# Miniprotein binders against Mucin-6 (MUC6), part 37

Target 1, 185 residues: Mucin-6 (MUC6), of Homo sapiens (Human) (q6w4x9r395to579)
Amino acid sequence: GHCSLEGGSFVTTFDARPYRFHGTCTYILLQSPQLPEDGALMAVYDKSGVSHSETSLVAVVYLSRQDKIVISQDEVVTNNGEAKWLPYKTRNITVFRQTSTHLQMATSFGLELVVQLRPIFQAYVTVGPQFRGQTRGLCGNFNGDTTDDFTTSMGIAEGTASLFVDSWRAGNCPAALERETDPCS
Key: E = the ipSAE of ESMFold2; O = the ipSAE of OpenDDE; V2 = 0.75 times the mean of E and O plus 0.25 times the DockQ between their complexes.

## First folded at step 7 (miniprotein)

Design zg28 (from xg9 with E19L V40I T47I V50T L52F)
Fold by ESMFold2-Fast, scan of step 7:
Structure zg28 (fold): chain B 185 residues (1-185), chain A 85 residues (1-85)
Amino acid sequence: as target 1 above (185 residues)
Amino acid sequence: SMKRIRVYIEVEGDPEKILEAALKIEEIAKELGVEVFVFIREEDGKIVVTIFVEGDEEKVKEFVERVREILKELGAKVEVEEEEL
């Protein structure tokens, strides 16, 4: 299965359901029992500009009990807060430059992440067949049925993207992004 | 020193009270300047929450203690584990 985060705010689920994402928080893209050590893949979104209502992807995070790998739009890769030279290799994860404009995170457990750095920051998630019907998050449940792709963290199938997206917030949400809109708060 | 702690929570009951607790926990994280990642799922009629909290050791420990106080009012089961980094 393939899930994509493109054009700053568009998402296509593993079951090929497209929707527009609008938010300024860290969101769960993918959780699964197939990920070791309570692993989760997450996406960080922030406002694109003070005069606009649009949001864009600014970082992708893989968090487990042992690792916190962050790939940011500034082309910096960190693990547990420390900057890493590429290629960066752990027991089960390798982060490397795939092309002049793309980084890849390869894993031993059936998850692959490709991040486009230029001209626009985008992410592509690929999972192996063992993940079928066992995923949750913004990328959907990978069960072959698009009608329940907006299943919230509480297991409720919603008809709108906004309730679905909000349910997958993982914390680190800013109170205010720009002082221009909240000069006294 | 930098520390990461995993907090595992099982809770059942009033969804509004659980949501209020979640909002308070997010406010505490901002107050203490710790980074949190919150994972929520429904399992067999219970709400299961896993929180990874990261930051300065003293701030992370204060966060955990204040979370325990909030969750005590909900009768939640709470398990805490320090992660090796």
Scores: ipSAE 0.367, ipTM 0.722, lowest interface PAE 3.1, mean pLDDT 79
ESMFold2 (binder alone), alone request of step 7: mean pLDDT 80; pTM 0.780

Design zg29
Fold by ESMFold2-Fast, scan of step 7:
Structure zg29 (fold): chain B 185 residues (1-185), chain A 83 residues (1-83)
Amino acid sequence: as target 1 above (185 residues)
Amino acid sequence: SMKRIRVYIEVEGDPEKIMEAALKIEEIAKELGVEVFVFVREDGTTVVILVEGDEEKVKEFVERVREILKELGAKVEVEEEEL
């Protein structure tokens, strides 16, 4: 299966459902029992443009009990807060420069991540067949049915992308805007 | 030179109520200068609060969060590791 994060917060799920959202937080892209050691793939979004009305992907995070691998739009790769030279290898994960504009994270457990650095920061997630029907998060449930791709972290199917996305927030969120004229935003 | 730790807080209870407290938990993390993630595990019923930072600040965070979770009737398990 293939999931993509492109442009100004556009997502296409593993079941090929496209949607767009506005958000400035870290979100769960992919949770699965197939990921070792409580692993999860996460995406960090932040404001883009002058009006603060648009948001864009700024980093992708792979988090497990042993690793916190961050690939950011400034082309820095860290694990557990320490900057790493590429290629960077762990027992089950290798991060390397695939082309002048792309980084790849290859794993031994059926997850592949390709990050486009230029001209805009984008991510492409590929999972093996063992993940079918075993995924949760912004990339959907990979069950071959797009009508339930907006299933929240608590198992409720939502009709709108905004409620779905909010259920997958994982932290580092700025204060919410109270109203149009809020001076603290 | 300053010791950094990561703490996994596994919370069993009503995940909806626990997640409603996530913004308050995140505010405590920001105040203390620690990094936090709060999310529902793939089982759909357990909430994970993962925090990392300076040992003294992380331990203060854990204590304050325990008070919030106590109000929610949640069962809490804590695991610590050095970074």
Scores: ipSAE 0.485, ipTM 0.780, lowest interface PAE 2.2, mean pLDDT 81
ESMFold2 (binder alone), alone request of step 7: mean pLDDT 83; pTM 0.819

Design zn0 (from yn5 with K8E K19E K46E)
Fold by ESMFold2-Fast, scan of step 7:
Structure zn0 (fold): chain B 185 residues (1-185), chain A 83 residues (1-83)
Amino acid sequence: as target 1 above (185 residues)
Amino acid sequence: SDLEERLEREIELVEKWLEELEERAKKGGISEDVKKLIEEARELVERAKEALERGDLFEAAVLLIRAFLLLRRAARRLAEEEE
């Protein structure tokens, strides 16, 4: 399954449901019992500075009991608060420069992350088949049915992104503004 | 736990950096944008301490990530403004 965070504030879930939101917080992208050491993938959004009060992705985080890997739009990679030279390897995770503009985080547990650094900070999440129906967060539940992709942290399926996105906030931030969802071009 | 011990050490380091940036900001000649970044980072660090005190390690870790990102932005902008 593939989930994408593109164009500053657009998300496409593992079941290919697109939506957009306007929020400034850390959000849980992916939680799953398939992630070791209580792992979670998260995204940090902040104001983009352009008109319309838009927000954009500024960092992607993998947090577990052992690792706190942060890949930021300023092209710095840290683990547990310490800056790391690439390639950076742990027992189960390798972060390396895939191209001059892309970093990749490869794992031994079926999660892959590709981050585009330039010209726009964007992220692409790939999970193996063992994650099917076992994911929760902004990337959806990966069950092959888009009608319940907006399942909140309380387990309630919503018809719109607003309550869905707000339920996946981490760090007790302000609630995201109501926005039009499912931006089909 | 080992995670709790690591977060305690990280808070100490972030707090020291925050205090250094706050002192540099007191010298004046910096934009309101930089001041707001430092102020927001201070709030996040204090909330992280509170989360750690109540045993919410996940919340403390998440708050520290945001604080660190804001401090890096503030330091970069401050260096640019001092040039």
Scores: ipSAE 0.567, ipTM 0.813, lowest interface PAE 1.6, mean pLDDT 82
ESMFold2 (binder alone), alone request of step 7: mean pLDDT 85; pTM 0.843

Design zn00 (from zn0 with A75R; at its last look DockQ between E and O 0.69; V2 from the best seeds 0.00; counts 0 for: pae E 2.0 > 1.5)
Fold by ESMFold2, look of step 8:
Structure zn00 (fold): chain B 185 residues (1-185), chain A 83 residues (1-83)
Amino acid sequence: as target 1 above (185 residues)
Amino acid sequence: SDLEERLEREIELVEKWLEELEERAKKGGISEDVKKLIEEARELVERAKEALERGDLFEAAVLLIRAFLLLRRARRRLAEEEE
C-alpha cells in the first residue's frame, strides 16, 4: 500500500483516493496495531504563502514509546530533539540518505517512508500487506474501498476532506478561516 | 517512563533555545514575522509543559515538535535578516 503527500497539500490514500486540504497543524497520517510501541506517523503542515489556502508539508514525524524522529523541510533529522547524522539507526528503524534529494526511513515492521527534500518537500509512505484493513489517519484505512477513506478519528465516514482532515489534527491548532464559507452553501 | 524522561530533556533543550531567541528579540531590529514565530513557539512550549504535568505525553510530544519547527524557522529568518 502506498500513500503520498505531494506539493499543494495533495494526498493520495492507501486505497488511491486523492484529495487536497488546507491546514496548518500536525496531522495523524497513519496509526496501526502493526506499528510497535504505539507508533504513529504524523505530518506537519504550515503556511507557504500569505493566505491559509497555501499550505505545505514541512515535516514528517514518527512517534512511538521509543522514538520521536522528525524529518523536517530544513533537511535536519532529529530523534527526541537531538540532531542526528545520517545514516541513523535505532533498534527497528534506519534513516539514511537514499539520493542527493531523498531520505529514506526503513523499518523492520513493514513501514517505509521516502522523503523528497528538493525541489519540493514531499513524502511517500509504503506499508506491507500486514497493514491491510488495520490503518487509520490521513492515509485512509487500506481496505480496498475508497468510499470510507474519509473516516474520522471517531469512526465516522465523512463526505468532505475538510471535516475528515480536521478530525485527525493533533495539538492545539486554530481552525483555518477558509473553512468559513457561506454557512448556507 | 522512558518517553517522559525524553520529553523532559527535550523541553530543557527547546527552552534554552527559546530564551536565546527571546533575548535577541528584545534587542530589536527583527521583523514582525520573526517576532511572531518566537511568540508562538513560547506558547507551544508552555502548553507542552502543562501537558507533561498532566501526563499527556502524546500531546506534549506533538506541541514540542511544532515549537521546535517554529524556532528553526525563526533562527533561519533571523540569520537571513542579519546578513
Scores: ipSAE 0.484, ipTM 0.782, lowest interface PAE 2.0, mean pLDDT 82
Fold by OpenDDE base, look of step 8:
Structure zn00 (fold): chain B 185 residues (1-185), chain A 83 residues (1-83)
Amino acid sequence: as target 1 above (185 residues)
Amino acid sequence: SDLEERLEREIELVEKWLEELEERAKKGGISEDVKKLIEEARELVERAKEALERGDLFEAAVLLIRAFLLLRRARRRLAEEEE
């Protein structure tokens, strides 16, 4: 399954459902029993301008009981809050520079993350087949059905992205704004 | 736990940064945008500490990450404004 966060506010789920939202919170992208130590992949969004519609992805975070990895545009921050020299290795996770503009987080448990640093901060999440039907969050449930991708954290399938996205907030933040648009436009 | 200890270290680091930036703010010469970032970060840190006290480690972690990012942004913007 491939999930993408592109253009600052566009998301394509594992099941290839595209949607757009504007939020300034931390959101759960991926939770799964397949992630060790209660691991979760999260996305941090913030305002990039003066209007509510000017939002952008500013960081991707992997957080578990054992590991914390924050990938931002400028640096990779780990457990001690310090920027690390790459490649960074811990247990079953490795973060390294893939290209001059791309970082990659590789894992032994079937999660891969590629982050484009420039010109636009974007992220691409790949999970193995063992994750099928066992994912939750903004990346969807990876079951081959796009119609139920907007399943909230409470297990309710929504028809629109707004309530779906808001349900996956990892803190007290303003409500997300929804706009239907082509992520390629 | 390892996570709790990690969070405690992160709180210390973030508070250090906050104190530094707040002192700078008292001297004046910083933009309102930077001040807002500092204030927001301070609020998040306090909430993180409260979460930690409740044993809600993941909530604390999430809040601290955001606070950390805000402070880094504040520092960068401050540096840019000084140029």
Scores: ipSAE 0.551, ipTM 0.814, lowest interface PAE 0.9, mean pLDDT 91
Fold by ESMFold2-Fast, scan of step 7:
Structure zn00 (fold): chain B 185 residues (1-185), chain A 83 residues (1-83)
Amino acid sequence: as target 1 above (185 residues)
Amino acid sequence: SDLEERLEREIELVEKWLEELEERAKKGGISEDVKKLIEEARELVERAKEALERGDLFEAAVLLIRAFLLLRRARRRLAEEEE
């Protein structure tokens, strides 16, 4: 399956449902029991300084108990906060420059990420068939049915993108005008 | 190594970068935009420390991602302003 984050704020799920994204936060893009070490793929979005209505992808993150790989719009790749020269290898993950404008993160567990650095920061997620019906997050549930692609973190299928997107926020982020209260503290 | 140990190391690293930027800001001549980035990064670091104390490793890890991104943005903006 293929999921894409394009044009700064457009997302197409694994089941090919397109939607537009708004918000300034870190979001869970993909969670699955197929990811080792409690792995998750995440996307960081920020607003432009000039237009508050625009949302832009600024980083893609792979987080597990072993790794915290961040690929950023500024073309820096870090793991656990330290900048890495490419190609960069861990036990199951290799990050390398695929072309002059694209980075690739290849894994041994059926996940592949391609990041376009220029002219617009964009990301493309590919998962193997073992992920079918076993994904959660902004990329949808990969079950072959687009009607439930907006399944929230609470397991509720929504008809619109707004509640779906908000349910996948990671780290409490400010609301449009003020900070959100953290009920968990 | 343990994820908790790695997060503690990241907090040490980001604290060092943040302290350097905060020291620079005290000298003046810094825009409000850069000050806000530094202040937001400080808040994220403090929240990450609190999450780590609670044993919420996932929350600490996520908060640190944004802290590092904000600090790199502050450094770029500061360099532009000082040209």
Scores: ipSAE 0.651, ipTM 0.842, lowest interface PAE 1.2, mean pLDDT 83
ESMFold2 (binder alone), alone request of step 7: mean pLDDT 85; pTM 0.835
ESMFold2 (binder alone), look of step 8: mean pLDDT 85; pTM 0.842

Design zn23 (from zn0 with F58L)
Fold by ESMFold2-Fast, scan of step 7:
Structure zn23 (fold): chain B 185 residues (1-185), chain A 83 residues (1-83)
Amino acid sequence: as target 1 above (185 residues)
Amino acid sequence: SDLEERLEREIELVEKWLEELEERAKKGGISEDVKKLIEEARELVERAKEALERGDLLEAAVLLIRAFLLLRRAARRLAEEEE
């Protein structure tokens, strides 16, 4: 299956359901028992400079017991807080430059991530058939039915994207939200 | 846990970088934009330490990601201002 994060804040789920949101937070993009070492793929969104209401993807994160790989809009790749030269290899993950404007994270466990760096930061997630019906997060449940793609972290199917997205927030969002509440920000 | 130990080491790394940027800021001649980025990063690091003490590893991890993003932005702007 294929999930995409495009145009700043547009998402298309594994079951091909498109939606958009305006949140500025870190969100769980993909969580699955098929990911080793309690792995999860996450997306970091922040405010764009164009509009008060606009949000854009600024980083994609793979977090597990072994790794915290962050691929950022500024084209820096880190693992556990340390900047890495490409190609970068761990036992199960390789991050490399696929083209002059794209990075790829390939894994041994059926997950692939391609990140477009320019002109707009975007991400494309591919998962193998073993993930069918076993995914949770912004990319949907990959069960072949789009009617329940807005299933929240509590297992409730929502009619709107905003409640669905809010349920998949990972931690607090102090930087973006505090800047918006500060009178001078 | 493995993750907890890695986050503890990551806090040490970001703390050292933050202290370096804070010292550079104290010498003056930097914009308010850069000062705000450094101040927000400091707040995120303190919150990450508190989250780690509570055992909230996920919150600590995401706060640290945001702190590093702000510090890289601050460092880039400082480099531009020094050109």
Scores: ipSAE 0.648, ipTM 0.844, lowest interface PAE 1.3, mean pLDDT 82

Design zn28 (from zn0 with W17L; at its last look DockQ between E and O 0.54; V2 from the best seeds 0.61)
Fold by ESMFold2, look of step 8:
Structure zn28 (fold): chain B 185 residues (1-185), chain A 83 residues (1-83)
Amino acid sequence: as target 1 above (185 residues)
Amino acid sequence: SDLEERLEREIELVEKLLEELEERAKKGGISEDVKKLIEEARELVERAKEALERGDLFEAAVLLIRAFLLLRRAARRLAEEEE
């Protein structure tokens, strides 16, 4: 399965359903029991233009009980806040420079992440077939059907990307941004 | 490894960088954009500490990620402005 974060704001799910969104938050891309130590892959989006309505990908994060690996657009890789020289290895994860413009995170548990640093910060997530039907998050559920890829964190299938994306926010986005985007709260 | 222990160490790292940038901001001659980045990062760090105290380790981890990214952006902007 392949999931991509392209053009700063576009996502294509494991079931090849494309969508676009804008938001300034951290979002859960992928959770699965196939990821060890309660692992999750997350994406961080932030403002990219003059208007508040345009955002783009600025970092990708792998978080588990063992690691917190951040790959950001400034090309610095950290684990638990400490900068690391590449190639960087743990027992089950290796991060290395694939080309002058691409980094790769390879794992022993069927997750692969390729990050394009330039000209636009983009990410490509690949999971093995053992993940089929066992994923949740912005990359969808990987069940071979695009009609329910917009399943929220509460398990509700939505017809729009916005409600789906909003449900996968992590870290309680700043209160000022919440008020500016939703006058009812 | 104990996630709470790792988060406490990460807060120490982020706090050192934050304090350095806050001291720089008090001297003046720094753009308002950079000052806002530093102020937002401080808010996120304080919220991360609160989340850690109540045992919400996942929220604390996520808040620290954003704080770290803002501070690195602020530091980069400062280097560009000092040129």
Scores: ipSAE 0.636, ipTM 0.839, lowest interface PAE 1.3, mean pLDDT 84
Fold by ESMFold2-Fast, scan of step 7:
Structure zn28 (fold): chain B 185 residues (1-185), chain A 83 residues (1-83)
Amino acid sequence: as target 1 above (185 residues)
Amino acid sequence: SDLEERLEREIELVEKLLEELEERAKKGGISEDVKKLIEEARELVERAKEALERGDLFEAAVLLIRAFLLLRRAARRLAEEEE
């Protein structure tokens, strides 16, 4: 399955459902029992002034009990807060420069991430067949049915992206929550 | 735990960067945009410390990600402002 984060705030789920959102927070892209040591893939969005969206992808994160790999728009790769020179290899994860504008994170557990650094920061997530029907987060549930791709963190299938996206926030984002309120509505 | 020890070290790194930028802000000559990035990073660091104190390692780890990104952004904008 393939999931993509493109053009600032566009997402296409593993079941090929496209949607768009606006938000300034860290969001859970992918949680699954197939990820070792309580692993999760996450995306950080922050304000932008140039895209048609008001927010854009600024980092992609793989977090587990062993690793916190952050691939940032500024082309810095860290693990557990320490900057790493590429290629960077752990037992189960390798991060390397695939091209002058693309980084790749390959894993032994069926997850692959490709990050486009330039001209626009974008991410592409690939998961093996063992993940089918066992994913949750912004990338959807990978069950071959798009009607429940907007399943919130509470397990409720929503008809629109807004409540779905908000349910997958990670960390306390007071600024993002306040900025999403339309005071004129 | 290993994760808890790594988060404690990460907080030390973030605190050092944050304190240096806060001292620069006190001396003046820094734009309001940069000051807001530093203030937001401080808030995230304080919340990360509280999460760690509670044993909420996932929350602490997530909060520190945004703190580091905001501080690196503040540093880049400071460099750009000299032009």
Scores: ipSAE 0.645, ipTM 0.836, lowest interface PAE 1.2, mean pLDDT 82
Fold by OpenDDE base, look of step 8:
Structure zn28 (fold): chain B 185 residues (1-185), chain A 83 residues (1-83)
Amino acid sequence: as target 1 above (185 residues)
Amino acid sequence: SDLEERLEREIELVEKLLEELEERAKKGGISEDVKKLIEEARELVERAKEALERGDLFEAAVLLIRAFLLLRRAARRLAEEEE
């Protein structure tokens, strides 16, 4: 399954459903029992301008009981709150520079993350087949059915992205705004 | 727990960074945007501490990450303004 966060406000789920939202919160991208130590992948969005529609992805975070990895445009921050030289390796996670503009987080448990740092901060999440039907969050449920991707944290399938996205907020933030996708983005 | 201890250390680090930026911000000529970032970060740190006290470690972690990112942004902008 491949999930992408592109263009600052666009998301494509594991089931290839595209949608757009504007929010300034931290959101759960991926939760799954397949992630060890109650792990979760999260996305941090913030305002990038004066308009409510001017929002962008500013960081991707992997958080578990054992690990914290924050990938932002300028740095990688880990458990001790310090920027780390790459490659950074834990017992089952490795973060390294893939290209001059891309970082990669590789794991032993079937999660891969590629982050484009420039010119636009974007993220690409890949999960193995063992994750099928066992994912939840903004990346969807990876069951091959796009119609139920907007399942909220409470297990309710929504028809629009706004309530779906809001249900996956990891903090107290303003409600997200839904927008139509742009195929050119 | 290990996670709780980690979060406590992170709080200390973020607070240090916050204090440093606040001191720098006392100097004249900084933008209101930077001040707002610092203030927002401080609020998040306090909320994180409260969450930690409640035993809500996940919430604390999320808030601290957000606070840290805001402070780093503030630091970058402040550096630009000081040039």
Scores: ipSAE 0.640, ipTM 0.852, lowest interface PAE 0.8, mean pLDDT 91
ESMFold2 (binder alone), look of step 8: mean pLDDT 84; pTM 0.828

Design zn32 (from zn0 with F68W; at its last look DockQ between E and O 0.70; V2 from the best seeds 0.00; counts 0 for: pae E 1.52 > 1.5)
Fold by ESMFold2-Fast, scan of step 7:
Structure zn32 (fold): chain B 185 residues (1-185), chain A 83 residues (1-83)
Amino acid sequence: as target 1 above (185 residues)
Amino acid sequence: SDLEERLEREIELVEKWLEELEERAKKGGISEDVKKLIEEARELVERAKEALERGDLFEAAVLLIRAWLLLRRAARRLAEEEE
């Protein structure tokens, strides 16, 4: 399955449901029992440009009991807060520069991440077939049915992206600026 | 735990850098944008310390991610403002 974070604030789930959101938080992108050591893939969004309501992807994170790998739009890669030279290898994860504008995180457990650094920071998530029906988060549940792709962290299928996205926030973010209109309407 | 020990070390590192940037901000000549980044990073570090005290290790880890990103952005803007 393929999930994408593109154009600053657009997401396409593993079941190919597109949506857009705005927020300044860390969000759970992918949780699964297939990820070792309570692993999770996360996305960090922050304010972009001078627009009062626009936000964009600024970092992608793989967090487990062993690793906290952060790939940021400033092209810095850290693990557990320490900057790493590429290629960077751990027991199960390798981060390397695929092209002058793309980084790749390859894993031994069926997860692959490609990050476009320029001209727009974007991320592409690939998971093997063992993840089918066993994913949670912004990338959806990978069950082949798009009608429940907006399933919240409490297991409720929502009709709107905003409630779905808010349920996957991590780090109890401070209140964001109020928006007049839902951009996905 | 090993994770708890790593988070304690990470907090010490980010706190040291944050304190250096806060002292620079007190001397003046820094834009409001940079001051806000430093203030937001301070809030995140304090919340991470509170999460760690409660034993919420992953909450602490997550909060520190944004703290580091804000501090790196503050440092880059500071370097630009100092020519």
Scores: ipSAE 0.687, ipTM 0.862, lowest interface PAE 1.0, mean pLDDT 83
Fold by ESMFold2, look of step 8:
Structure zn32 (fold): chain B 185 residues (1-185), chain A 83 residues (1-83)
Amino acid sequence: as target 1 above (185 residues)
Amino acid sequence: SDLEERLEREIELVEKWLEELEERAKKGGISEDVKKLIEEARELVERAKEALERGDLFEAAVLLIRAWLLLRRAARRLAEEEE
């Protein structure tokens, strides 16, 4: 199964359903019982231009009870918040430079992540067949059917990408007035 | 517990870095954009501390990751403006 994050806002699910969204938050790409230690793969999006509708991918994060790996354009950060030299290896995970423009995270549990650093920050997620029907998040449920790929965190199939994407926010981007980043006109 | 200890240490490091940027901002002459990045990062760190107190370790970790990314961006912008 393949899921891609392209152009900063373009997503293609494991079932090959394409969609776009406009958001500035952290989103769950993939959760599955196949990921050890309650692992989750997440994407961080931020504003990329003058228009509020322009957003782009700025980081990809793997987080579990055991591991934290943050891949951004300039560095890889792990536990304790320190930038790490590549290759970086744990018992189950290896992160290395695939080419001058691409990093790869390879795992023993069937998840592979390739990150394009330049010219545009993009990510490509591959999961093995053991993940079939056992995934949740922005990459969909990997059940061979695109009609329910927009299933929310509460298990409701939605007809719009916006409601679906909003349900997968992690670390909730606050709506409190003092945290509003965009002044009212 | 091990994850909780890691998060506590990371919060201390991020908060120290945040304090350094806030002190540089006191001197004046920085853009409103950089000020907003620093302010947002402070908010995220405070919410991460609250999540950690509640035992929501996943939320604390996510909030801290976003704060770190904002601080990196703020520091780059500040260096560009001081040149």
Scores: ipSAE 0.578, ipTM 0.808, lowest interface PAE 1.5, mean pLDDT 82
Fold by OpenDDE base, look of step 8:
Structure zn32 (fold): chain B 185 residues (1-185), chain A 83 residues (1-83)
Amino acid sequence: as target 1 above (185 residues)
Amino acid sequence: SDLEERLEREIELVEKWLEELEERAKKGGISEDVKKLIEEARELVERAKEALERGDLFEAAVLLIRAWLLLRRAARRLAEEEE
């Protein structure tokens, strides 16, 4: 399954459902029993302009009981907030520079993350087949059905992205705005 | 736990940085945007501390990460405004 965060406010789920939202919060992208130590992949969005529609992805975070990895445009931060030299390795996670503009987080448990740093900060999430039907968050449920991708954190399937996205907020943030748009446009 | 200890250390580091930026922001000519970023970061840090006290480690971590990112942005902008 491939999930993408592109263009600052576009998301394509594991089931290939595209949608757009504008929010300035931290959101759960991926939770799964397949992630060790209650691991979760999260996306941090912030204002990139004056209007509510000017939002962008500013960081991707992997957080578990054992690990914390923050990938931002400028650096990778782990543990006590110190920037790490790459490659960074832990028990089952490796972060390294893939290209001059791309970082990669590789794991032993079937999660891969590629982050484009420039010119636009974008992220690409890949999960193995063992994750099928066992994912939740903004990346969807990876069950091959696009119609139920907007399942909230409470297990309710929504028809629109707004309530779906808001249900996956981590913290108290303003409500997100939604718009159905092709992420490639 | 390991995570709790890490979060405690991070709080200390962020608070030190926050204090530094607050002092720098007291100077004239600093934009309201920078001040707002710092203020928001402080609020998040306080909320993180409260979350930590409740044992909600993940909430604390999320809040601290966001606070840190805000401070980074504030620091960059502040440096530009001080030139």
Scores: ipSAE 0.474, ipTM 0.783, lowest interface PAE 1.1, mean pLDDT 90
ESMFold2 (binder alone), look of step 8: mean pLDDT 84; pTM 0.824

